# Designs tried in a protein design chat: VHH binders against FYVE, RhoGEF and PH domain-containing protein 5 (Fgd5). Part 3

Target 1, 194 residues: FYVE, RhoGEF and PH domain-containing protein 5 (Fgd5), of Mus musculus (Mouse) (q80uz0r647to840)
Amino acid sequence: RALVIAQELLSSEKAYVQMLQHLSLDFHGAVLRALENVEQEGREPLAQEELRQGLRELPAICDLHQGILESLEQRLGDCGEGQPQVADIFLAREQEFEHHAAHILQFDRYLGLLAESCLLSPRLATTVREFEQSSQGGGQSMKHRMLRVVQRLFQYQVLLTDYLNNLCPDSAEYDNTQSALTLISKVTDRANES

## First folded at step 5 (VHH; framework vhh_7uia_1)

Design v29 (from u2 with S100P)
Fold by ESMFold2-Fast, scan of step 5:
Structure v29 (fold): chain B 194 residues (1-194), chain A 123 residues (1-123)
Amino acid sequence: as target 1 above (194 residues)
Amino acid sequence: QLQLVETGGGLVKPGGSLRLSCVVSGFTFSRYWMAWVRQAPGKELEWVSSISSGGSYTYYEDSVKGRFTISTDNAKNTLYLQMSSLKPEDTAVYYCAREPIYDRTLDEYFDHWGQGTQVTVSS
């Protein structure tokens, strides 16, 4: 049933947004503050600036998915037990998805810059280690945690494919879901492009 | 019945190679991301590598990149980890793990695990 799958999309989006909030509000803020101290002490300024710019994309990704979550809550609340309409939520955000795909592609490079900065700053290294070993980091490395961002795109493809297979082929929602799948597949490929 | 069964662990000298295998049953293998996770004596669990659903993309922890290769044989429902240039610090119990299609909790990175296989690297 399409509605059940749409509800799974909503439930998983709630969990994903909570994870992004931990990265954006707790880890990202702490790392940026530690980098400011390194900069004030006359460390490597160009590499630090590139890392700062890359890390600032995390709040933007969080904002995108918070918007998707809010739209899903509204749409599924409004339809009750009727036919869900969720595909256009993704289509309306095509430019944001494409923008973030380019930055996700660079996450390994940003993590490499972070690791290099940790060699120069014991304080930053401690901040990263404490986050990785805390409940907020789930005991996993930052690289594995960031991989969740890529993995969400694959989860969208699975969920939207199952959703599509439970829709009437002649419906507008069917056509919109095919377009949404095409968009998410393109974004997923771009996020992994080498 | 859902099962993940690992084999291939053993004792090897530094610089040696081993291939770990994980045979899965009870679910559609190609729909899930699969991972290798290890735990060294007295240490926390460490993610090693993941492979995307369908097998198109692979990802590695920096400490193993270039030395380990994750792969799948979808016809055999089998996940592999080819390990080369093994170091004493690679000594650990290696677990095959399935990653869920979606997150249910912030701490649930893997929803099913194998029994683990011991890899010991020493002279």
Scores: ipSAE 0.507, ipTM 0.745, lowest interface PAE 2.2, mean pLDDT 82

Design v30 (from u2 with I101L)
Fold by ESMFold2-Fast, scan of step 5:
Structure v30 (fold): chain B 194 residues (1-194), chain A 123 residues (1-123)
Amino acid sequence: as target 1 above (194 residues)
Amino acid sequence: QLQLVETGGGLVKPGGSLRLSCVVSGFTFSRYWMAWVRQAPGKELEWVSSISSGGSYTYYEDSVKGRFTISTDNAKNTLYLQMSSLKPEDTAVYYCARESLYDRTLDEYFDHWGQGTQVTVSS
């Protein structure tokens, strides 16, 4: 029961890491093109620094989730058909999750800076739009794609709640899973508040 | 058997309002993020708005922010889109969509879609 849910957590983490890698490359491409256009037009130096900050955030989040993925693969491989132990993977990364939550609102700020630059430069707007059309398929905005970062926190809550409900209430894993849920819930709330 | 059924579309004047509804069945509604996605004639699909599982957080495409409000009634398994200050460029087929828990690519955002409801904004 619990093992099946832990395997779903692993499978979805693999998909999520792949999506983060694609999103990181697409965001880097869009911001790099924006910076080239801003430099050509002699725009504000602060806009360049803010956009470069955005480029640094996604790799850190990718590293966090790559670590979680590797830990899940190791734990579930070692577990076989036994009882899984996965909650401490999240608890061990409390500081990284808190750092992640503190920066989620900055994604909207970086996208806002890009959008403001596009309003002031028709050439930049055309370049960004062409990039979005070529990389997003179906015309999804960068804002919608960035929502996947927030959505994963909600998916963790669903998966860990289902996992908890299939554990013995007297087990250490039950207690650790409650702690992990408390952590993820706090991080999710912080990611949506400033 | 998953079903998403939209209603509420129609013809409206610029500056008018409409309320779209999407009744869902066959899954636990409150466990999923839900979205509204639109497609204008001859254009690509465009994400409009999303609401988090349980309904606590809402997100909007910049062009509709301040004009549209996404909400849920979990007891009725219904997703809403309240549209105000409608513009001709809001003319589109509006789709209710369930966001996937497991995606393999960035293009696989949604795993179930409604049939769509037509919104026409004209004088």
Scores: ipSAE 0.434, ipTM 0.713, lowest interface PAE 2.6, mean pLDDT 80

Design v31 (from u2 with I101F)
Fold by ESMFold2-Fast, scan of step 5:
Structure v31 (fold): chain B 194 residues (1-194), chain A 123 residues (1-123)
Amino acid sequence: as target 1 above (194 residues)
Amino acid sequence: QLQLVETGGGLVKPGGSLRLSCVVSGFTFSRYWMAWVRQAPGKELEWVSSISSGGSYTYYEDSVKGRFTISTDNAKNTLYLQMSSLKPEDTAVYYCARESFYDRTLDEYFDHWGQGTQVTVSS
């Protein structure tokens, strides 16, 4: 039971990491190139450096989840049909989660700065609009794409809760999973403050 | 059988208000993020608003922020969209959608949809 849920955590983490890598390459690269073109035309946005610093957070978030994915692959490959132990993967990354929660909270501000920059540069506005209007169902806006990062924290809560409910209450893994849920809940609340 | 059923659409004048409702069945409503997505005539799908699992946090596309309010009644498995200060640009078919549980491809943000309800804003 617990193993099946841990395998769902692994499968969904793999899909999430692929999405983050694509977002980091496509959005970050496209926006930076548009900003570079504005610079070359001598029409730099006032908040350009703040935008660049905020966007650099995306590769760091990708690294965090790539590490989680690799740890999940190793742990679940090694345990066979035995009892999985995955809660420590999250607990070992407490500081990274807390750091990223603070930056996720700033994405709304960064999107606001991007919108202001678009008012000053028709080229940047066109680049952002074209990216947002790509054919990916209803999730086309930058704001909705960034919500994926927040949504993953909620999915961790659901998966870890299901996992916990299928563990022996007297096990170390049960206690560690409760601690991991407490961490993820705290991080989720912090990412959604203000 | 999983179903999402929207009601509440109609014809309204600019500046008017409408409330859309979506009743869901066949899954545990409180475990999923829910969204409203719209499609204007001849245009692509556009995300409007999302609400977190359990209903604690809400998110809006900038063009509707301050005018629309998303909410849930978890006991009734019902999602709402209260729309005020409606503009002609809000004319669209509005869909209730379940946010994907990261078990789908990069191209699929939503895994289940309602049939849609037409909102027309005209004088």
Scores: ipSAE 0.484, ipTM 0.737, lowest interface PAE 2.3, mean pLDDT 81

Design v32 (from u2 with I101V)
Fold by ESMFold2-Fast, scan of step 5:
Structure v32 (fold): chain B 194 residues (1-194), chain A 123 residues (1-123)
Amino acid sequence: as target 1 above (194 residues)
Amino acid sequence: QLQLVETGGGLVKPGGSLRLSCVVSGFTFSRYWMAWVRQAPGKELEWVSSISSGGSYTYYEDSVKGRFTISTDNAKNTLYLQMSSLKPEDTAVYYCARESVYDRTLDEYFDHWGQGTQVTVSS
């Protein structure tokens, strides 16, 4: 059953990476182009630079999860019908997870800067509104959409806990999975510190 | 049989308070993020608040932060929304919703909804 849970981790990671790519590549690119037009009109550059710095965290998060996805595909392809080993994929990325947890806390601030910039630029406001309206099922709120990053950490805890409960307690994978759960729990708590 | 049933809506004056309840059945309540989503007359659905699985963390749309409190009673399989300092613009049908465990191909955020409860704020 451990293998089935590991495969579920893989399939859900694929879906999550697709969502991050939409936020990172499509939204980030559109916002940057709109900000360039505002700057050409002689608007203040400092607040826009801070917003730009914050938005660059999304591509970094996308890169982290793209790496996790690729590692999961490789490990589960290689193990076939054997014992999966996936916990060290998370442990190898401990510093990246800790870095991103700190920046997730600042998303509310970055969204506030974005909202302020929209008041100064009808073009930027239109770009943000069009991006929000491209989503389905009432998912228009940027704040709620950004919450997906936090939700993925909780999904990891659920999946890794189910995985752990289906492993031999004497295995190295069992010990590594407990360590991975400890890491993800710590990162989740840090992401919610404010 | 998966069900979400909202109660507690009604008519209140501006500045008043209401407590909404959502009783869930058919799934392990504590394993899912839960949300309140509202729809004002003639408007789109608007996310109001979410609570993490197990109830440790809460999140709010800026317009309701400090006025609304989301909470759970896992033993009773019940989600709550305590609303205070109500404003006319809070008038809407309020839905209890279960957040999707996994992203779908259509980026669906909620996979199950209650039938809604009406909240009207008017003098």
Scores: ipSAE 0.496, ipTM 0.750, lowest interface PAE 2.0, mean pLDDT 81

Design v33 (from u2 with R98K Y102W)
Fold by ESMFold2-Fast, scan of step 5:
Structure v33 (fold): chain B 194 residues (1-194), chain A 123 residues (1-123)
Amino acid sequence: as target 1 above (194 residues)
Amino acid sequence: QLQLVETGGGLVKPGGSLRLSCVVSGFTFSRYWMAWVRQAPGKELEWVSSISSGGSYTYYEDSVKGRFTISTDNAKNTLYLQMSSLKPEDTAVYYCAKESIWDRTLDEYFDHWGQGTQVTVSS
């Protein structure tokens, strides 16, 4: 049913936020610290303004999804076993989704700049390797980890589609869910342009 | 029951081409992101390429970009990896994998794996 799917949306959002917090708070801080140490050793700055701008996007994406998680917890706690209302959580954040989609287009460029900086700084390269090795399983490169951000958009489409199919077509939630799907599809397409 | 079966590996000379296939049964793979992952002898697993659910978007590790092409045939439930301009460093066992987009810990990216197919690039 709709409620079960909304609960799956909540549980997967919680897992996703935990991943983003690790990526945003731990990796962002470690990279910036390594770059500062290289600069203080009398070397030319390795970070481009573009790389610093890209790194600033990770905390903002984390904040967006933390807000979504908190809203989902509130809405599903309040509805009990009644019909959930979750689609407007996404609609309220349309501008933030569109902003982040534009910056996801630049992640390949940001990762390239990071890779170039690692060639110039063994300390930075060590920091990046240590972070990449902090998790287990296949595909540990930063490029593959960043695909999780794009994959979450596709997961929203699957979950919201299944949710829509379990709603009364005459309900406001049905209409709002169609609008949310349109938004997420647009954002997903924008994130995959190059 | 979920099954992923890779085929198409073999011995090829540098600069050659191979086409890997992965036949998927037990689920509709067009609903999931699919990936190719490889492991060279004595080395860690390396992500090679991913394709989005529905097959519209493709992603590649930099070392293979421009040389490899990931694709699907949804009617046949089959994932492909077309490999061209093969190099000795491409020698590895290649695995077909279903992406784990629900993983909390970042320590597991794939929730179903095939048995792998050996690719050897040697003169």
Scores: ipSAE 0.385, ipTM 0.662, lowest interface PAE 2.6, mean pLDDT 78

Design v34 (from u2 with Y102F)
Fold by ESMFold2-Fast, scan of step 5:
Structure v34 (fold): chain B 194 residues (1-194), chain A 123 residues (1-123)
Amino acid sequence: as target 1 above (194 residues)
Amino acid sequence: QLQLVETGGGLVKPGGSLRLSCVVSGFTFSRYWMAWVRQAPGKELEWVSSISSGGSYTYYEDSVKGRFTISTDNAKNTLYLQMSSLKPEDTAVYYCARESIFDRTLDEYFDHWGQGTQVTVSS
């Protein structure tokens, strides 16, 4: 049962990384270019710097999850139908999770700043709308798509909890999974208090 | 086995209020992010609101923020959308949807949908 859950973690991580790459490579770049043009044309809204700083976290978050995906692919390929070993993938990235926690969980705020900036810049509003309607944007609201960055932390809690419940309690993987859950819960709890 | 059933739609005048309900069965409701998605006559699907699996975090499309409130009752496996200050442009079929992680179009993002409930805002 544990292997099935670990395979679900892998397949969902693949989908998540694909979404992050589209946001990081296409949308984020387009927004930053639009903001630069507004500044060069002599219009500088108060929210633009904060929005730019928040969106610059996307490439680093993408790198984090690309690493997790690659590690999951290797571990599940190596174990075959045996017991998976995946919890230490998260533990190895403890500092990165802690660093990005505030930024990941502030994405709703960054999206609000994006909406405000669109009211002040017709160019930015057009760029966002065009990206949403493009084949790469798939017609989805950018706000809804960026919520997946927040959603992934909650999905980790659910998947790792199910995984833990299907492991032998005296195994090293059980202990490591408890530690990984503690890490992820700490990250989400910090956001809830903020 | 998986079912999402919406109720609560109807005709209301501008400025009025309605509460939509979605009763879910066939899966563990509290483990999924849930959403409301609407489709106005002759328009594409529009995401309206989402709520986290634990119910602690809510998110809204800008056009409804401050007017709509999404909530859950996990004991009753029920998702709600409280709508206030309704406008003619809120006229649409409202769908309850379960969110997935798959990311292409609005239709592909949601893996299960209700049948929809009609909301008409007119004088």
Scores: ipSAE 0.322, ipTM 0.640, lowest interface PAE 3.8, mean pLDDT 80

Design v36 (from u2 with D103S)
Fold by ESMFold2-Fast, scan of step 5:
Structure v36 (fold): chain B 194 residues (1-194), chain A 123 residues (1-123)
Amino acid sequence: as target 1 above (194 residues)
Amino acid sequence: QLQLVETGGGLVKPGGSLRLSCVVSGFTFSRYWMAWVRQAPGKELEWVSSISSGGSYTYYEDSVKGRFTISTDNAKNTLYLQMSSLKPEDTAVYYCARESIYSRTLDEYFDHWGQGTQVTVSS
């Protein structure tokens, strides 16, 4: 049923927001401070600035998904056992998704810059290791944790596709869900451009 | 009946190559991101590489980038890890893992794992 799939979207969004909050708190504050305190020669100052800019996008991404979570809680609470309407939650945030896709695309580069900086700075390397050691579960690397941001877009595509397949084709929600899938697919492709 | 079965591990000298295979059954392979995760003797699990559903996008831990290649063959329901320029530091049990479509907890990255295959790099 569509409702069951919409409930999976809600529960997985809650877990994802918790993960984003943890990443945002750990990286935005502490890692940026460590970068400010590290002195490195050559082209490293420019690389550090690019890394700082990328990491500062995490709070905005977190805010986007907190908004989605709150909207999902409201919509699914209000619909009871009726037909859910969730597709417009994504469509209303088209501009934010497109903005964040550009920054998500650069996360692989930001992580490469972080790894290079850690190789040159024992202080930064220690800070990164502390965050990796603080992880719940199997010592997930910073790169893999950040990859969850990209993976969430693919999860939306799967969830919305399953949702679409359980909707009446003549409904407005069906049409809106097709539009939401088109948006998410475009954003996902852009986030993964080489 | 969901299974991930790994093969291809073994003993190899530094600078050598190995190809790991993971044959999956019981689910629609192309719907899931797949990963390789390793555990070196006396150490914690370390993520190595992931491949997107459909196989178009690949991601690597920095220590293996340029040396390892992750790929899939959807017709054979098989995940591969081609390892080249192997180092003693690559010695580990390598696990094939299915990445969760729906993360329901903060720490839920993988929902199913293979048995693991031993890779030993020694001089």
Scores: ipSAE 0.484, ipTM 0.742, lowest interface PAE 2.3, mean pLDDT 81

Design v37 (from u2 with R104K)
Fold by ESMFold2-Fast, scan of step 5:
Structure v37 (fold): chain B 194 residues (1-194), chain A 123 residues (1-123)
Amino acid sequence: as target 1 above (194 residues)
Amino acid sequence: QLQLVETGGGLVKPGGSLRLSCVVSGFTFSRYWMAWVRQAPGKELEWVSSISSGGSYTYYEDSVKGRFTISTDNAKNTLYLQMSSLKPEDTAVYYCARESIYDKTLDEYFDHWGQGTQVTVSS
């Protein structure tokens, strides 16, 4: 029941973290290097700094989810009888979720700055194109790839709702799961507010 | 059997409009994000638009934003793409796709696809 859903949360978190690591480590590193070349050519430094700061949120989001993954692995690896305790993993990270929700509101602005920078730097444009074209199953644009961050919040809502419905209503885990759902719903709404 | 069936493609002149429909069976929209993905002749697959589970939020590739509208009718299990101000560059086979939940692999963004419907924009 609940344990099965918690195991699905773990396995999907593992896949999500692998995707975020690819996006964060490979793309962010390549774009940052290309931006250094644009800066050396005397391009607008303030716009580049804003874009650079926005892109650095990707590694921070990766770190958040790496922490969630490690906590899920620990809890479910140590879980005996079929009553897992996973809701407080999300509650312990409330401030990080709220911080990232605020930055996701700037997502369209960062993509706009990236597009403008690509017009000024053939090297940056090539880096972005190569990353987009590396996707199997669609050659997804950077915008669609980054939507995975928002999509994961919706997946949490589905998984935590199923999890809640398989818990004893009188348990502390039930109450904590309702609180976690409230947090994730608020973060999801804030991320889509603009 | 899980199926996605697209209709509504055709030939239109630049500036014209078309509405694509995708009827799904074997699953419920409220659990899945749905997408439209297109492929122009000799080009890669290009993501066009996505709609969140339940239909509350929509997202568009910049080249189609303001011209295309994605929507769902959950009672009819139908996904729509309303296309306006069509350009020759919009000529492609348009696919309805279900976005993955419980992703198990790095690059599997869509787990089920329709057959595609041809859209041709030409004078």
Scores: ipSAE 0.465, ipTM 0.716, lowest interface PAE 2.2, mean pLDDT 80

Design v38 (from u2 with T105P)
Fold by ESMFold2-Fast, scan of step 5:
Structure v38 (fold): chain B 194 residues (1-194), chain A 123 residues (1-123)
Amino acid sequence: as target 1 above (194 residues)
Amino acid sequence: QLQLVETGGGLVKPGGSLRLSCVVSGFTFSRYWMAWVRQAPGKELEWVSSISSGGSYTYYEDSVKGRFTISTDNAKNTLYLQMSSLKPEDTAVYYCARESIYDRPLDEYFDHWGQGTQVTVSS
């Protein structure tokens, strides 16, 4: 029962990491190249530096979740059809989660800056549209796709809650899962503070 | 079995308002992010707004920000979109959708959709 939920956590983490990888490696690089071309033309909106700084956080977020994915693959592979132990994967990364939660709130601002920059740069607007229309971009707006970074924290709450409800209350995994839920709830609230 | 049923669409004059409702059965809102997605005649699907599973956090496409308000009543399993200051370019079929926990293309990211409700903004 719990194993099925842990496997859903793994499969959804794999999908999420694929999205982050595309966003971090392909989109971020394309946007930076488009912004560099604007700089070559001697036109540099003040907002461009803030946007570049915000986008630089994406590789670190990708690395965090890549690590979680690899740990989940190993743990679920090792347990076979036995009882999984996955809660400590999140607990071991408490500081990273807290660091990235503080930066996620800035994404709304960075998306606004991106939209403004697109109004000033046809090249950047074309780059964003091409990414959105790519098979990997799936036709989603960049703003909606970026919301997945926030949504993943809420998805962890749902998945870990279902996982907890299928564990023996006397187990160490039950206690660790309660701790992981407390961490994720705190991080989620912090990420969405106004 | 799982159903999303939209109501509240209609014809309205520019500057007017409409309230769309989506009644959901077969699952609990507290577990899912919900969204409104629209499709104007001859155009592609456009994401409009999303709301967190608890209803506390809302996000909007820039063209509707400040004019549209998304909200939920979890006790009634109902999603709302309050639309004000409507413009002709808001004319579209509006879909209620449940957001998937998996990364998918736009039309696959939502694992369940309503049938849509027509909103027409015209003089």
Scores: ipSAE 0.448, ipTM 0.710, lowest interface PAE 2.4, mean pLDDT 80

Design v43 (from u2 with D107P)
Fold by ESMFold2-Fast, scan of step 5:
Structure v43 (fold): chain B 194 residues (1-194), chain A 123 residues (1-123)
Amino acid sequence: as target 1 above (194 residues)
Amino acid sequence: QLQLVETGGGLVKPGGSLRLSCVVSGFTFSRYWMAWVRQAPGKELEWVSSISSGGSYTYYEDSVKGRFTISTDNAKNTLYLQMSSLKPEDTAVYYCARESIYDRTLPEYFDHWGQGTQVTVSS
């Protein structure tokens, strides 16, 4: 049933938001502090400024998904055993998703800049390693952890497709879910453009 | 049952090549992100490579980029890792894993794993 799939969307969104909060609050702050020290050690501050600007987008991404989570909690709580209506949650955030995709296109660049900065600063390298080994980093490389942001868009496609297949074709929710899938596919493709 | 069955591990000399295969049953893996994860003797689990659902996008740990290639054959429900220019430091047990829709820490980041296949790179 559609409701079961919508509940999976909610549960997985909750887990994803928890990860984004840890990444945004703990990693972002620690790296920015370390970059202030690296800037004094290097001659070329451009890479550090680009990395700093990229990391400043993490709170906005977190806010986007926190909003989606809150909307999903409200909609699924209010519908009870009835027909869920969740597709418009995504459609209402079209501009934010498009901005999010443009930012993800820069993630490989930001990770490269982070790697270069770590070569120049043992302090920054230690900060990244400590985060990776912490509960927040989950023992995963930073590159792998950051892939979760891209992976979530693909998970939306799978979940929304399963959701669509369990809806009445004559319903407004069916039409809205097709529109949401089109949006998410466009954003996913754009996020992975060369 | 949901299963991931790995093959292709073995002993190889430095500079050699090896292809790992993972046959999946119980789900359509073109709908999931799939990964290769390795564990060297006495070391922690290390992510090696991931492939997106549908197989269009691939990602690699920096130490293997340019040497390893992840791919899928959707008709055969098979995930591959083509390894070339192998180094002694690549010696590890290699695991095929399915990415979870729930974000958790490694190893719970992946909800299903193969049994692992030993790769030994030695002169």
Scores: ipSAE 0.445, ipTM 0.744, lowest interface PAE 2.9, mean pLDDT 82

Design v45 (from u2 with R98K Y109W)
Fold by ESMFold2-Fast, scan of step 5:
Structure v45 (fold): chain B 194 residues (1-194), chain A 123 residues (1-123)
Amino acid sequence: as target 1 above (194 residues)
Amino acid sequence: QLQLVETGGGLVKPGGSLRLSCVVSGFTFSRYWMAWVRQAPGKELEWVSSISSGGSYTYYEDSVKGRFTISTDNAKNTLYLQMSSLKPEDTAVYYCAKESIYDRTLDEWFDHWGQGTQVTVSS
């Protein structure tokens, strides 16, 4: 049963990484190109630099989760029908999670600045709207997509709690999963500080 | 058995208020993020608001921020949307939805939907 939950963790991580890659490669790149064009037209640089600062965290978050995905694929492939060992994948990345938790709140600020900048730049507004209206966008707002970064932390808590409840309490994996839950809960709380 | 049932829609004048309710059954909804999503006539689905599992954190689309309040009563498995300062552009069918992070489109980002309730803002 634990293996089934670990496979759900893997499959959901695959979907999440695909979403992050879309944001990092397609949206991030398109916004940066639009900002360069606005700069060339002599527009005020303050909001543009703040937007660039917010976007700088997205590639790093993508790299973190790409690494988690690759580790999950290897661990679950290697264990076969055996007991999965996945909790230390999260524990090994404690510093990265702590770093990103401090910066996830910047996404709300980033989206606010993006919305304000769109009022001042028809070019940027067109870029954001075209992305939202694309087939990858499905008409979904960028604000809702960025919530997935926060929502993934909550989903880790649900999945790891279900996983823990299906492990032998005497196992090292049980102890490691409790530690991973403590880490993710701390990171989630930090990500939602106001 | 898994059901989301919305109520509370109706006709209201600009500046008015409505409270939408969604009764959830078939799952422990306090474990999941819940959302309100709307569809205006001839337009695509638009995310309105989300509330975290347990109800501690709320998020809003900019067009409704400060006017709408999402909340839960976990003991009653009920999700609410309190709407104030309603505008004609808020006219839409409002859907209660359970959040999913697996899917790529707006419809697929929610794995369970209610039937919807019509909100019409007109003088």
Scores: ipSAE 0.404, ipTM 0.674, lowest interface PAE 2.4, mean pLDDT 79

